# VH-VL binders against Protein NifQ (nifQ), part 4

Target 1, 180 residues: Protein NifQ (nifQ), of Rhodobacter capsulatus (Rhodopseudomonas capsulata) (p20629)
Amino acid sequence: MLHFPDPFATGPGPVIPAEALGFILAQGLRECAAGLGPLTARLGLSGADLAALRDRFAPGLELPDLDLPRPEAGPDQQAIETLILWRAGVATPEARWLAAILARRSMETRHLWEDLGLPSRPWLSGMIAHFLPGLAAANARNMRWKKFFYRQICSDAAFSLCLSPSCDDCDERAACFAPD

## First folded at step 1 (VH-VL)

Design o1 (framework fv_olinvacimab)
Fold by ESMFold2-Fast, scan of step 1:
Structure o1 (fold): chain C 180 residues (1-180), chain A 122 residues (1-122), chain B 107 residues (1-107)
Amino acid sequence: as target 1 above (180 residues)
Amino acid sequence: QMQLVQSGAEVKKPGASVKLSCKASGYTFTSYYMHWVRQAPGQRLEWMGEINPSGGSTNYNEKFKSRVTITVDKSASTAYMELSSLRSEDTAVYYCARDYYDSSGYYLFDYWGQGTLVTVSS
Amino acid sequence: NFMLTQPPSVSVSPGKTARITCRGDNIGSKSVHWYQQRPGQAPVLVMYYDSDRPSGIPERFSGSNSGNTATLTISGVEAGDEADYYCQVWDSSSDYVFGTGTKVTVL
């Protein structure tokens, strides 16, 4: 079994918050253009929240689907979002938007930082340190963020969510409890 | 000891289907994504698709999406790739390959099967 | 979407340095991985995330990635390094992109 050292195990990266969110919006726009769904569904935000996020960090950027509501989130997505908000250490609008985005993208099959369209893992860790400082502090062992989220919800829920009959992806849940 | 062992060479006629296998051993089969990548003689490597062996969720290259189906048998630790409506340009070596870390980083192929030659000729 | 171009061949003498380039628009913003393929064999990962080496790959293999060009550098080239080399990135539009490949000949 190959085991590579994590090259991104160091602390927060040099991140420009507006640029990090710009990459995330660009990723959602690419997926929308590819026919994978409306921007609200790709990023897990209402059109109103997307407009507010755009106005703050990417003023003038043209976004589609701003009239649509946020789609319903499944139980795993809701559990991850609740965990992020509980650990956030702040109660800002930016923290709420990022929690929703991170929870939604954690449902995809690809690795989180690349799935978000960020240049590298330090950009994800740096963005989390900026907008969700309590969450960054809670990940003291520098676990990969998606695995950290699944480990936390599995542990906190006493396995109930991971063992639900509606759970489809048991492989990722099994990894919740394995040392990395 | 990690191994990915693929099924033997196939010779098919145009319009036929082929189903290839890839048997994994030496690691937890359901903890890593499995990919299929092909290489026509003298050409570049070309990604075809992937599967999460745990839940069976798949993602395919748009070029192959209408003709390719990837499945797994978890009890046998085996992944399958079926390609239908074969054409002469499907003549290639087909590889299975493991994704290094499933959902938390990397998007790379850390271990590969030995390859299966599929020849499509009239 | 993404297109990766490599020179078709590189010739190098034993003990010298081989440089294999991989060109793509703004490739420096992506993570580049490299595979070595000997004739009749499956590819083997030799470099990942631009410049990290898998266990068992000697230090004479190094990598870099900036702007429009990623480079795999093999210093102190040995006969056993003769192979085809492929770069690879993941594009965020759900596709794995391989380079055109470079045949390294050790003469």
Scores: ipSAE 0.006, ipTM 0.475, lowest interface PAE 12.3, mean pLDDT 80

Design o10 (framework fv_olinvacimab)
Fold by ESMFold2-Fast, scan of step 1:
Structure o10 (fold): chain C 180 residues (1-180), chain A 124 residues (1-124), chain B 107 residues (1-107)
Amino acid sequence: as target 1 above (180 residues)
Amino acid sequence: QMQLVQSGAEVKKPGASVKLSCKASGYTFTSYYMHWVRQAPGQRLEWMGEINPYGGSTNYNEKFKSRVTITVDKSASTAYMELSSLRSEDTAVYYCARDQGIAVAGEYYYMDVWGQGTLVTVSS
Amino acid sequence: NFMLTQPPSVSVSPGKTARITCRGDNIGYKSVHWYQQRPGQAPVLVMYYDSDRPSGIPERFSGSNSGNTATLTISGVEAGDEADYYCQVWDSSSYHVFGTGTKVTVL
């Protein structure tokens, strides 16, 4: 089997997109092994999509739960995934997989790069620039990614529609409430 | 308390095979990879291979791949390493070591628990 | 076929600092682990993921990894630190690779 890097280790050089996906798989596998749910639920992908992603970026890696379907996503997760796909600038399988992963992990409680298992924020931004170039271009002011997603979702809402998990980059800084 | 206890010393003739055991206790045997590492007298540590006890999948160092077989007995929490076609150069201490990475996840970390070692002597 | 090269020996006086290097092509992009082996004993993990210490390993042990060289540093060396030290990495083609080993002699 292939070794995935420690998600808390610091990288000495530039972002390598395939290695970023390795960190993400490692994070999901750790949580699966800890009893937090099947890999499909932790990464927001069907077993078929996980197998395809594995074959593309981590050939030979053994993954559990490849026969399981993708779990149903809540409204906040669906809205973020739709936003990412709409802004992606490409229609590749990698863009579709990453949109689902980013939306699912945005439902966790820490900075997005931390909940993805990446070493630092530049690894997240570099991965997005490579696989989702239109999304990267849309974040022209280099906002933190959960804050950017939250702001975009709230700008489309007529009423208060907010993300459920607490987020240092989103909950206290992004306006998601209609004026009185 | 986590520990790995290895079988006793072996003396073999060239051309024979040897099968060593490594019994785990104090942790869930199937949750972590098991490595086999050898060290010839006065020489470096050399990785031989690994097994995932959960699924039984193995990887071997190319140097040993044609002669080494690693297996497990889940009910006994024991890993085995069999080395065939022994040569005098195979005289070494053989260690088993647990990887801290999670076996069901297919993940490696580092070797945190080591057996005491088994001396294998190959002589005419 | 990935290789890790260490100096064969390092001599150090008690209380001084020992530095054990581990050289490999672009090793700074890999995670390096370090093992200590005292005479007649099994190896013991003393450093993992470049610079993290296991419980029970004193702060005198530190690590770094950049470019083509990883380093294990032992400050305030004690007689009990006399041992062989091995670096180790994972490589996609070679799997688990140990360094050539360094014998640290105190006194």
Scores: ipSAE 0.000, ipTM 0.469, lowest interface PAE 16.4, mean pLDDT 81

Design o11 (framework fv_olinvacimab)
Fold by ESMFold2-Fast, scan of step 1:
Structure o11 (fold): chain C 180 residues (1-180), chain A 124 residues (1-124), chain B 107 residues (1-107)
Amino acid sequence: as target 1 above (180 residues)
Amino acid sequence: QMQLVQSGAEVKKPGASVKLSCKASGYSFTSYWMHWVRQAPGQRLEWMGEINPSGGHTNYNEKFKSRVTITVDKSASTAYMELSSLRSEDTAVYYCAREGYYYDSSGPTWFDPWGQGTLVTVSS
Amino acid sequence: NFMLTQPPSVSVSPGKTARITCRGDNIESKSVHWYQQRPGQAPVLVMYYDSDRPSGIPERFSGSNSGNTATLTISGVEAGDEADYYCQVWDSGSDYVFGTGTKVTVL
């Protein structure tokens, strides 16, 4: 079983990419066990991609639902994933897996790093800087990641995407509704 | 015990550069963003910039962007802030401060703990 | 640029209640944090997320945030509460913004 460091402890672990993905897998497993859906649906990956990710970063961890395909993504999830891959700066399998996970979890209601089960925002930013360096560079104003994604797709697509729960910051919502 | 210990006071001439240090202990240095905040005598606190020690990503206040550089030495758990082209109005106490811990969905937008501060005096 | 305005000073007698305001356009949509600063010392966090107290901060300290005004309230004021107080938010356009500061004097 995966364990999280205490955020108040004197030595919570550094941002380690393998540990970050371990936290994400643990969060998906908890939600699967709670009956919220198969692991493929919770993380936005096919069973084959989950197995590959597990083999790379959590060898020996037993995962359910590895025979299932990747679920269909709605248009906003697809837009976010396309944005991440376009700005990734690399074309690695890890970048592809992380883009799918980030896009899927952006559909939830919490801040992205908390929703992913990470100890803090620097864990998310550190993981993105490691696997998606071009994306990290694009978020030059250190905007909250989920709101950054929604801000980007709001400007690229219809303003209706700015009505999502992720656009609850008054300044960000105001910018989404500004005339072109 | 989490603590941030800053380098000692500096006296510089106009046009010089100053590089301040902030040594962290009692927590995982790369797990939290580090910030620099200054306070001129009798004035309010003013945010200067931040760094993610894990990836080295920085964000700067536009007021200081052309003159400030924040870096880290992960092996020494130390953050640095260099301010160039010093002017008399840069006379201030400079603080390093760590972002807050995990709490809820809002993310850590507060500062705790703070370093003791470093006085920089710029005089001709 | 987003701005936070505080009254420059508040005077209060021991045992009474001090209220320190922090005004900003639609500040209710933001999470407000508060710091206490004694002369010659670094700031100390006394309130975060509008109304949550850090460990070690007495229950006399409370916070609220509605409309255009956030308030730090100190009930049963003690001499040791005399200090400068700063509010602070994160804003997507301005990053980390501090208030103008309020000097609380205990008579």
Scores: ipSAE 0.000, ipTM 0.470, lowest interface PAE 16.3, mean pLDDT 80

Design o12 (framework fv_olinvacimab)
Fold by ESMFold2-Fast, scan of step 1:
Structure o12 (fold): chain C 180 residues (1-180), chain A 124 residues (1-124), chain B 107 residues (1-107)
Amino acid sequence: as target 1 above (180 residues)
Amino acid sequence: QMQLVQSGAEVKKPGASVKLSCKASGYTFTTYYMHWVRQAPGQRLEWMGEINPSTGSTNYNEKFKSRVTITVDKSASTAYMELSSLRSEDTAVYYCARGPSGSYFLDYWYFDYWGQGTLVTVSS
Amino acid sequence: NFMLTQPPSVSVSPGKTARITCRGDNIGSKHVHWYQQRPGQAPVLVMYYDYDRPSGIPERFSGSNSGNTATLTISGVEAGDEADYYCQVWDSNTDYVFGTGTKVTVL
């Protein structure tokens, strides 16, 4: 059986990807317990995917909401998920789960590593390097991950990308994805 | 539950226009893009254009842009494709096909559900 | 201007593996989708995003995409797999591009 790692743990050492996923599950469970929504909505995964992720990285952990489907993602969340999968460099179930989680949590307002319940940015970068090696290589300038995602999805590969609910066809994509 | 039902076969003379219909049912018509793709006998599939039924915004293949018009009737959940100035080379099966809706990278876009096809024959 | 080239035909014996290639310059930087078309029928999506199977498509179907070549692989081929197969990508200059098509014959 596996227990969630302490989110306040300190100490030197390499980032352990399984432990990083433990922090993420713990964060989702805290938000679920606080009444912010079902676990599937907090992490952007179906109950089936959550069960599979749990069986791989936290066997024996009891999770709620495993009968629920994956909630529908808005256009900008879908664009980020598409970018992550396009850049992933691998085609594993873990890559698909993490892409969905990272896209969902990028919709929150805090720094991505902090929002995910990770101890620091190196934990996020280490997890991405392990599960999404192509994506890690693409962020060669060590840009903050959420900012990197938003800049990338504004690329000319799409006709229009817009955060505004009214903008299916946005001529000022840079303004629609304006930072800060 | 989902269906895309296309209009029946057409026989046209060179220089005429043809307008095909594609009636959708079993899903919310305005949440998915509608595409038109043709296939000449024994040839590859060829994309003609797309429409966002919610906004009416269209995008066309440059090859057909001067002759093709795609429209929608939201109340009837029906998409239309009109091709003008027909040539013998336009003899083909024409398909409507559903694609995901929303703004994101186009290399993500695929055609998940197809109509049965409409044969258009252009002959003298 | 982007072109996808497939072999015109592939012959395979029942129970063996068929491999259908799709060649395009730097196609590994794009996502490839695959369609199966049986005679007289509309195309059916059988693979999307290089290697993901749509719901209802058997595990015998798998895909890959790297460098200049994408491949649709059908293991344990059955008579019902005999069809034309088309790859498809999106390109910023050409929009939606379909391959030249491959006729798979089960013999």
Scores: ipSAE 0.000, ipTM 0.459, lowest interface PAE 16.2, mean pLDDT 80

Design o2 (framework fv_olinvacimab)
Fold by ESMFold2-Fast, scan of step 1:
Structure o2 (fold): chain C 180 residues (1-180), chain A 122 residues (1-122), chain B 107 residues (1-107)
Amino acid sequence: as target 1 above (180 residues)
Amino acid sequence: QMQLVQSGAEVKKPGASVKLSCKASGYTFTDYWMHWVRQAPGQRLEWMGEINPYSGGTNYNEKFKSRVTITVDKSASTAYMELSSLRSEDTAVYYCARGLYYDFWSGPFDYWGQGTLVTVSS
Amino acid sequence: NFMLTQPPSVSVSPGKTARITCRGDNIGSYSVHWYQQRPGQAPVLVMYDDSDRPSGIPERFSGSNSGNTATLTISGVEAGDEADYYCQVWDSSSDHVFGTGTKVTVL
């Protein structure tokens, strides 16, 4: 018998890409409604890219700020985005959009899956395995994603962040690798 | 107990090739990257390359890229490093070492083999 | 290429503190790892990610990393700590880079 690993089966149930991106859009919309900034700034995408993403994964959803450009990204955000694109293993529009979103949300203070509005870490890992398969392969130990990104860019002389905002001063080894 | 056991000492002539082995036990071989590091007598440690035993994907130090090949045999839990066109300057102890993380770009080497002395002499 | 420079030797008396430095341009932005190599033996990881200890490494080993200098500190030095010590980082242009090494002598 053949064993077929499902790249979205990171827990008891599969992760659906459209549903995962729906959660991410919902998180950005909540923050926009709370006055934290335009949707383009919350998700790190231009209005044009948000419209294209919406048309592909959440058709019919009304989004604000679609006339705005992508905001300027700081050096740490740029370093994370470059790392994700370099490790993506693919050059799809979805990989480009997700790299920008992941880099932007890595600037927030909670675990990446929480700051993306996803139900749990397996949802994030499943989404990454689908859209960014090379990146998923690089983090096979299930290190927490922000910690993984910051550790990678910390080693580059041109860019520096040695600690993830969500795992700064993490004293327990298991906590940084837990799939929660 | 995690253990990396390397093949025995080799004596080669200039221009020859050498293929060293590193057998892993005490952990799941495909879960961790394997690295090769050498140390010439009285010199510092020098990284040569890495392999992901799960995928077979490799990355090499530019200094060795034209002469080094790293491979794995998953069923035997063994990594190999072949170095061709040997020179006297390749005389060194060669270590295999396990990467602590599944991190392709960084991270420490948490467990090391005992080392294999390769002597290149005419 | 990127270079990590260590002092060739450090001498310390039993029970005192040894400090081994690793100097590199902007090394504080890297994650620094440290290895102990006793004569005729393979290296052993004694410190990683600047200041994390592997299981089995005693608390008298500590690490720091800021600016241009990373430091491995060994308090209450014992005869068994006599060894060569190497720092190591990953650099985007040079991959994994080891320091020049420091011989710690316990006298």
Scores: ipSAE 0.005, ipTM 0.483, lowest interface PAE 12.6, mean pLDDT 81

Design o3 (framework fv_olinvacimab)
Fold by ESMFold2-Fast, scan of step 1:
Order: C-alpha cells, then structure tokens, then sequence
Structure o3 (fold): chain C 180 residues (1-180), chain A 124 residues (1-124), chain B 107 residues (1-107)
C-alpha cells in the first residue's frame, strides 16, 4: 500500500480510510435493514461500485443489492457531486465513490459526519483529505467556492441570470434545498 | 428574531461547580451546533466545547475536557454548560454561540450568533 | 496546537483605513472568520470564509487570506468601529482556534 503524508495524521488518532468506509458501509447496512431502501439508494452508488469499494476496503464483507443500478439523483445532489469532483484534485475510482456518497448523504441531514456513522467530525475531514485532497485544501472555503460553482451553472444558462445580484441568489437557492 | 438568552451572573467559591443555560428561539434548535466560548478579563476568546442538539454528541477542548459537560433540553430549546472544580482563573464571561453545519463536510466552522454572555466570578 | 497571532493594538484616525493581521502557519490553506467585540458586548461575526460579509456588515469591511497571513481591512473607519477584533479558524487537531485579539482604537 502506498503511503501518502497526511497533515491530519495527528488528532483523535490516525484516520484509517478502510475504517472510515467501514463505518459508512455499516450505517448504510443499518438503514437497509430498517427498511429505508436498498443499499445502492442509501449510499448513492451502483451495485458494481459497491462491490468494488468492498473488495478494496472491506474484503469479505457481505453486501446486499449488488445487482441494482445507480439510483437517479435529484438536481441538488448532482450539483454537489459535480462540485466535489471538480475540486477533488484526483480522478481515482475512490474519489468518484466518495463524491457520490457525500452528495447522497448531504440530502439527509446537515450533520454529514454524523449521518455517515463516523465517530467524529475529524474523521470526515481526514477521509476527505485522503480521497479528495483538492477539496480538502479548499474545504473550509467551499462556501465561497459554492458561489463560483453556482455562478458557472448560471452563466451556462445564458449568463444574464448571473450578471445581476442574482448570483447571490444562486447560493441562497442551493441552501434552500439543503436538508433540514 | 433569532435570540440566545443566557442565565444570570454567578459568584462561586473555589472548588464549586457552576451550570449555565442558553435558551434559543427564532430558529430550529436541532439544526445548528451550539458552542460555549469563554473570555477571561483582558484575555482572548477561548473555545470550550460544542454539542449537536439533535444527537447529543459533544466535543470538548482538551484543556476543559475533565471538568466541562455540555447538555441540551430539546423540548425547551436550551443548552447547558457545567464547569466543575472551579479555580480563580475560571473567572470569565461565558458565551453560548451558534454554528451552521457545512453541507459538504458536516462541520460547523464559524459562530454566526452569540448569546449576551454570563459573568462567572470565582473568589474566596 | 495551532496558534493565531494578532498585533495587540491598531490606532487609526476617522476616515482612514485600519488593517488587522492574523498570522498562522499556512493559514492561507484554512478559512478565516472575524469577530468584532465592542466593550461590554458579545462578539459579532463581521467576516467569514476569508472575505464574505454577513448581512448587515457594511462594504467597507473586507478580508483576504494568503500564505501565512490573513487580513481584515476596514476602510473609512468610523468611531463605532472601535472594538476588539478576533480572527478564528477550525483546525483538525485544535478544533476552534481564536487569535490573540487586536484592539482597534479610533482617535
């Protein structure tokens, strides 16, 4: 296994990516068992991606719903996923899986680390630093970054919408559709 | 209008405990983190800890972890902070403060609204 | 522990520009937030995510953050700006870290 320096290695103990993903899988499995939907829908991944993720980080773990396709995502979920992938800094399969998971779980609650079943907030930060290093470098500035991203979407829709103070409304619109 | 109303001033002897309250109104109490921040006379702001009112999860500054307990009463939209084994250097104004969780990371980053503060004086 | 250092005081004349610095190792890789505290009052958020202004904060307040220094700039200073100012970041190992504070005196 290739070892990359992690600036967040100090803290509540080292954040181990396999353990972080283990917590996320466990949370999805609990919700699946509670009848909230198939694992693919709870984590926003195809069965094929779940199988690949399991094989890499939790070999031997038995997962349901591996024959199901990736569920359709609403526009806010798609926008968040696109933003994460835009800033990921890498184009790895792990980055794509985590971007999909983070976008999906962002639809459930504002408390993302807690919703993902992670032990604490630093576990989410450490996981993002490992798999999405470009996003981690800008994670605390993503509020300003969201404005630029939504401005991009507005400008792609004939730019006239974003030349006015309505560019701030694009950011407000995104916040309005965040889960309560 | 959003409001955080804190309990009144306290005077305590060394070795005692103090429990302060912070009543929230004008927003959904369980959707925002609640923090406690203190300021000793003439000194910097010092973060003590936080709570997620929805889950009850707490996170404390290591400096205070053995002496501080933060709790909530969701039905009353009230957060509490209890500090034990008081010393003279605990004389400070204690603030509660609210933070919104970032949608992407789930972390609260900054304190957008503050209570009026409660003066705690520890003296013999 | 992560440390943020500010100058203890800044004196400025009305109508001039005050600059309050916040120094931290590679602080440009973090988001900096700023609070204003008038005597006897609770802190008020005046700048967040380096350069975003909360509703109600006038445009003469601006911010920047690069390298090892973040700066809160107050142009056209008014008597009502006299206050203590604190920078703040979130750090993985130290959680919420406040700067040492800067007293801005308008004379």
Amino acid sequence: as target 1 above (180 residues)
Amino acid sequence: QMQLVQSGAEVKKPGASVKLSCKASGYTFTSYAMHWVRQAPGQRLEWMGEINPSSGYTNYNEKFKSRVTITVDKSASTAYMELSSLRSEDTAVYYCARSEYDILTGYPDYFDYWGQGTLVTVSS
Amino acid sequence: NFMLTQPPSVSVSPGKTARITCRGDNIGDKSVHWYQQRPGQAPVLVMYYDSDRPSGIPERFSGSNSGNTATLTISGVEAGDEADYYCQVWDYSSDYVFGTGTKVTVL
Scores: ipSAE 0.014, ipTM 0.539, lowest interface PAE 8.3, mean pLDDT 80

Design o4 (framework fv_olinvacimab)
Fold by ESMFold2-Fast, scan of step 1:
Structure o4 (fold): chain C 180 residues (1-180), chain A 123 residues (1-123), chain B 107 residues (1-107)
Amino acid sequence: as target 1 above (180 residues)
Amino acid sequence: QMQLVQSGAEVKKPGASVKLSCKASGYTFSSYYMHWVRQAPGQRLEWMGEINPSGGDTNYNEKFKSRVTITVDKSASTAYMELSSLRSEDTAVYYCARVGLWFGELYPYMDVWGQGTLVTVSS
Amino acid sequence: NFMLTQPPSVSVSPGKTARITCRGDNIGSKYVHWYQQRPGQAPVLVMYYDTDRPSGIPERFSGSNSGNTATLTISGVEAGDEADYYCQVWDSSTDHVFGTGTKVTVL
């Protein structure tokens, strides 16, 4: 196998894809209950996609906001999602759902695995290796995921997509967002 | 509390088969692979095989795969291991153990173990 | 087929350091896990992914893995550490492989 645990992670553990998605749904539900927005906005998915994901990985779980469409995404979120889909290596519904979720949660301020509600970084890396194998292979140096995403989108369109006023190049742009 | 509870001791004659059970509680049964490992008296631990409870996919140690069958009953959160054509050399304690998926089952470890079931094969 | 060889026994005095080796061809390219088994009991995971301790395992237990040898090190050995110890790896030719086992005797 090509992928190893993150050298900076504490406490590696096996990744169970169904449980990983369960943690993500639980995080979105906590934020929805706290008044931060509808579940569709917290996870970056339409209600229809949330229902399908729930039926696949958490059957019987009651979710709010399943009648709502997918919320509008900003340019950075769209660029990250496009990158993930382009690099995914597969064209499954699970890859599409996870690409949208990862792009949306990359807009939050903590480490990506924390903002997804996962127990640790190895859970994130293992989930990506399972559902998005081409993306996992592209991050061969175990770069932190938010930094990897921002560096990739900046290198692809440095003068058009790097719109943050506090960033002067693509490496510094990754630091303008929460460390991953 | 995560726990694996195994069936009781068995005494069998050579040529018979034995079917052992392993009942899981305290975690999502379908989310973790179940392994079977045996240990003959005074000998090392020996991996026998694994099952993915979600899909029923199995993988067996080449040494045992002509005689071993691992199955699950998801509704009962129970895994089974059946060993046929028993020989005196099959006298051992048989353990079930939980392991999670990581990078396609590469580098997994076994973190929760059953108490073991003694199988004695004698004439 | 991939084989993991451990010394059959290690004797150590209380308070001293025990080192249990696990030898395998290019084992440093794999992740090694370690189990402790006391007489009449099921194995207990004491070290995983070469160097990491499960919750409840004291920091006296440490691990390393490089080249052809992985090592479980128990410093400040206590009587309760007397047990059989097994290393374990995954290998593409054999799947899950346990070592030959080492009996640690505390004098």
Scores: ipSAE 0.000, ipTM 0.452, lowest interface PAE 17.7, mean pLDDT 80

Design o5 (framework fv_olinvacimab)
Fold by ESMFold2-Fast, scan of step 1:
Structure o5 (fold): chain C 180 residues (1-180), chain A 124 residues (1-124), chain B 107 residues (1-107)
Amino acid sequence: as target 1 above (180 residues)
Amino acid sequence: QMQLVQSGAEVKKPGASVKLSCKASGYTFTNYYMHWVRQAPGQRLEWMGEINPSGGKTNYNEKFKSRVTITVDKSASTAYMELSSLRSEDTAVYYCARGRYYGSGSYRHAFDIWGQGTLVTVSS
Amino acid sequence: NFMLTQPPSVSVSPGKTARITCRGDNIGRKSVHWYQQRPGQAPVLVMYYDSDRPSGIPERFSGSNSGNTATLTISGVEAGDEADYYCQVWDSSSEYVFGTGTKVTVL
């Protein structure tokens, strides 16, 4: 039995996952209102997935662009999303939505929690622990989330993320996740 | 139809620089990495570097880092590779190629679309 | 520096099977892509991720990868298969690495 750090131990008290997703929706809505693109592009989800997410976590909230498809993801975004899903530890719809959102927002320039509209990093870590418990456990050294995603997991000393039958994927990751 | 079209052949003297272009069409340019690969006469393919057109992030083969610069013009869907301080050993066909990983749960790039190649001859 | 070694040439009769090997230390733990190059032409991707075929590549092309050897197999060889073949992997120490190349001659 292995223990992982409590993501809510620092920062605000216990974070309600619905509240964290509410901040993320609010961030996407602000960027949409500012003319930076449709909500589907800002959050990396189809209109259908946004409607389902809204119904689950913010029922009654009016969202634009629900008839639009999800834009195609670039190579770094696809690789991050695939990693998150591979390490998720669960196969829920919420895990799939969050993986897409985290991958899309990792393409922005600030710390991931800032680009998600969250108040602080513990809010992000708490949300990940709730929806993506395997991913949370894998970040045992408490690295910044974008740096963790861009790190070559099979090239570092931890090897904890190389539990796939094909560890050759680890050798190839640096080409897709090369940091700036 | 997806296609990469490269600029025409170049003849340069040692010490000069050359800048090659690669124009993409038939797909969303910013969604795929662009790679540059060269092949000297009778020799193997040799990777030179890559660029993510969305952010402009580059990664270069250590052998070429001091002399190679890869850039993009997103509005023209065109990638460029500039090689400076040319030597006779740089005589080669230079290819651009699109990097793609398929929906297989892998972080690997296969080069699925290639330009026709540009011959660069370096001679005194 | 990571290296991929291929035999320089393979000769095969029409209708027979050609096997092109790509040898590298623990290559079976890496993903191998294969390219076909005809004289004066750009390479064409014929096999990716060890054993997957791109659209348009016939089923007589197959691949395997285990231990220290990856293999591209062409069954029922046709004259049009005559070309140079290159394997490729990504390696953390060497980035993208191409094999030494194999000239397949159909006699």
Scores: ipSAE 0.000, ipTM 0.473, lowest interface PAE 16.5, mean pLDDT 80

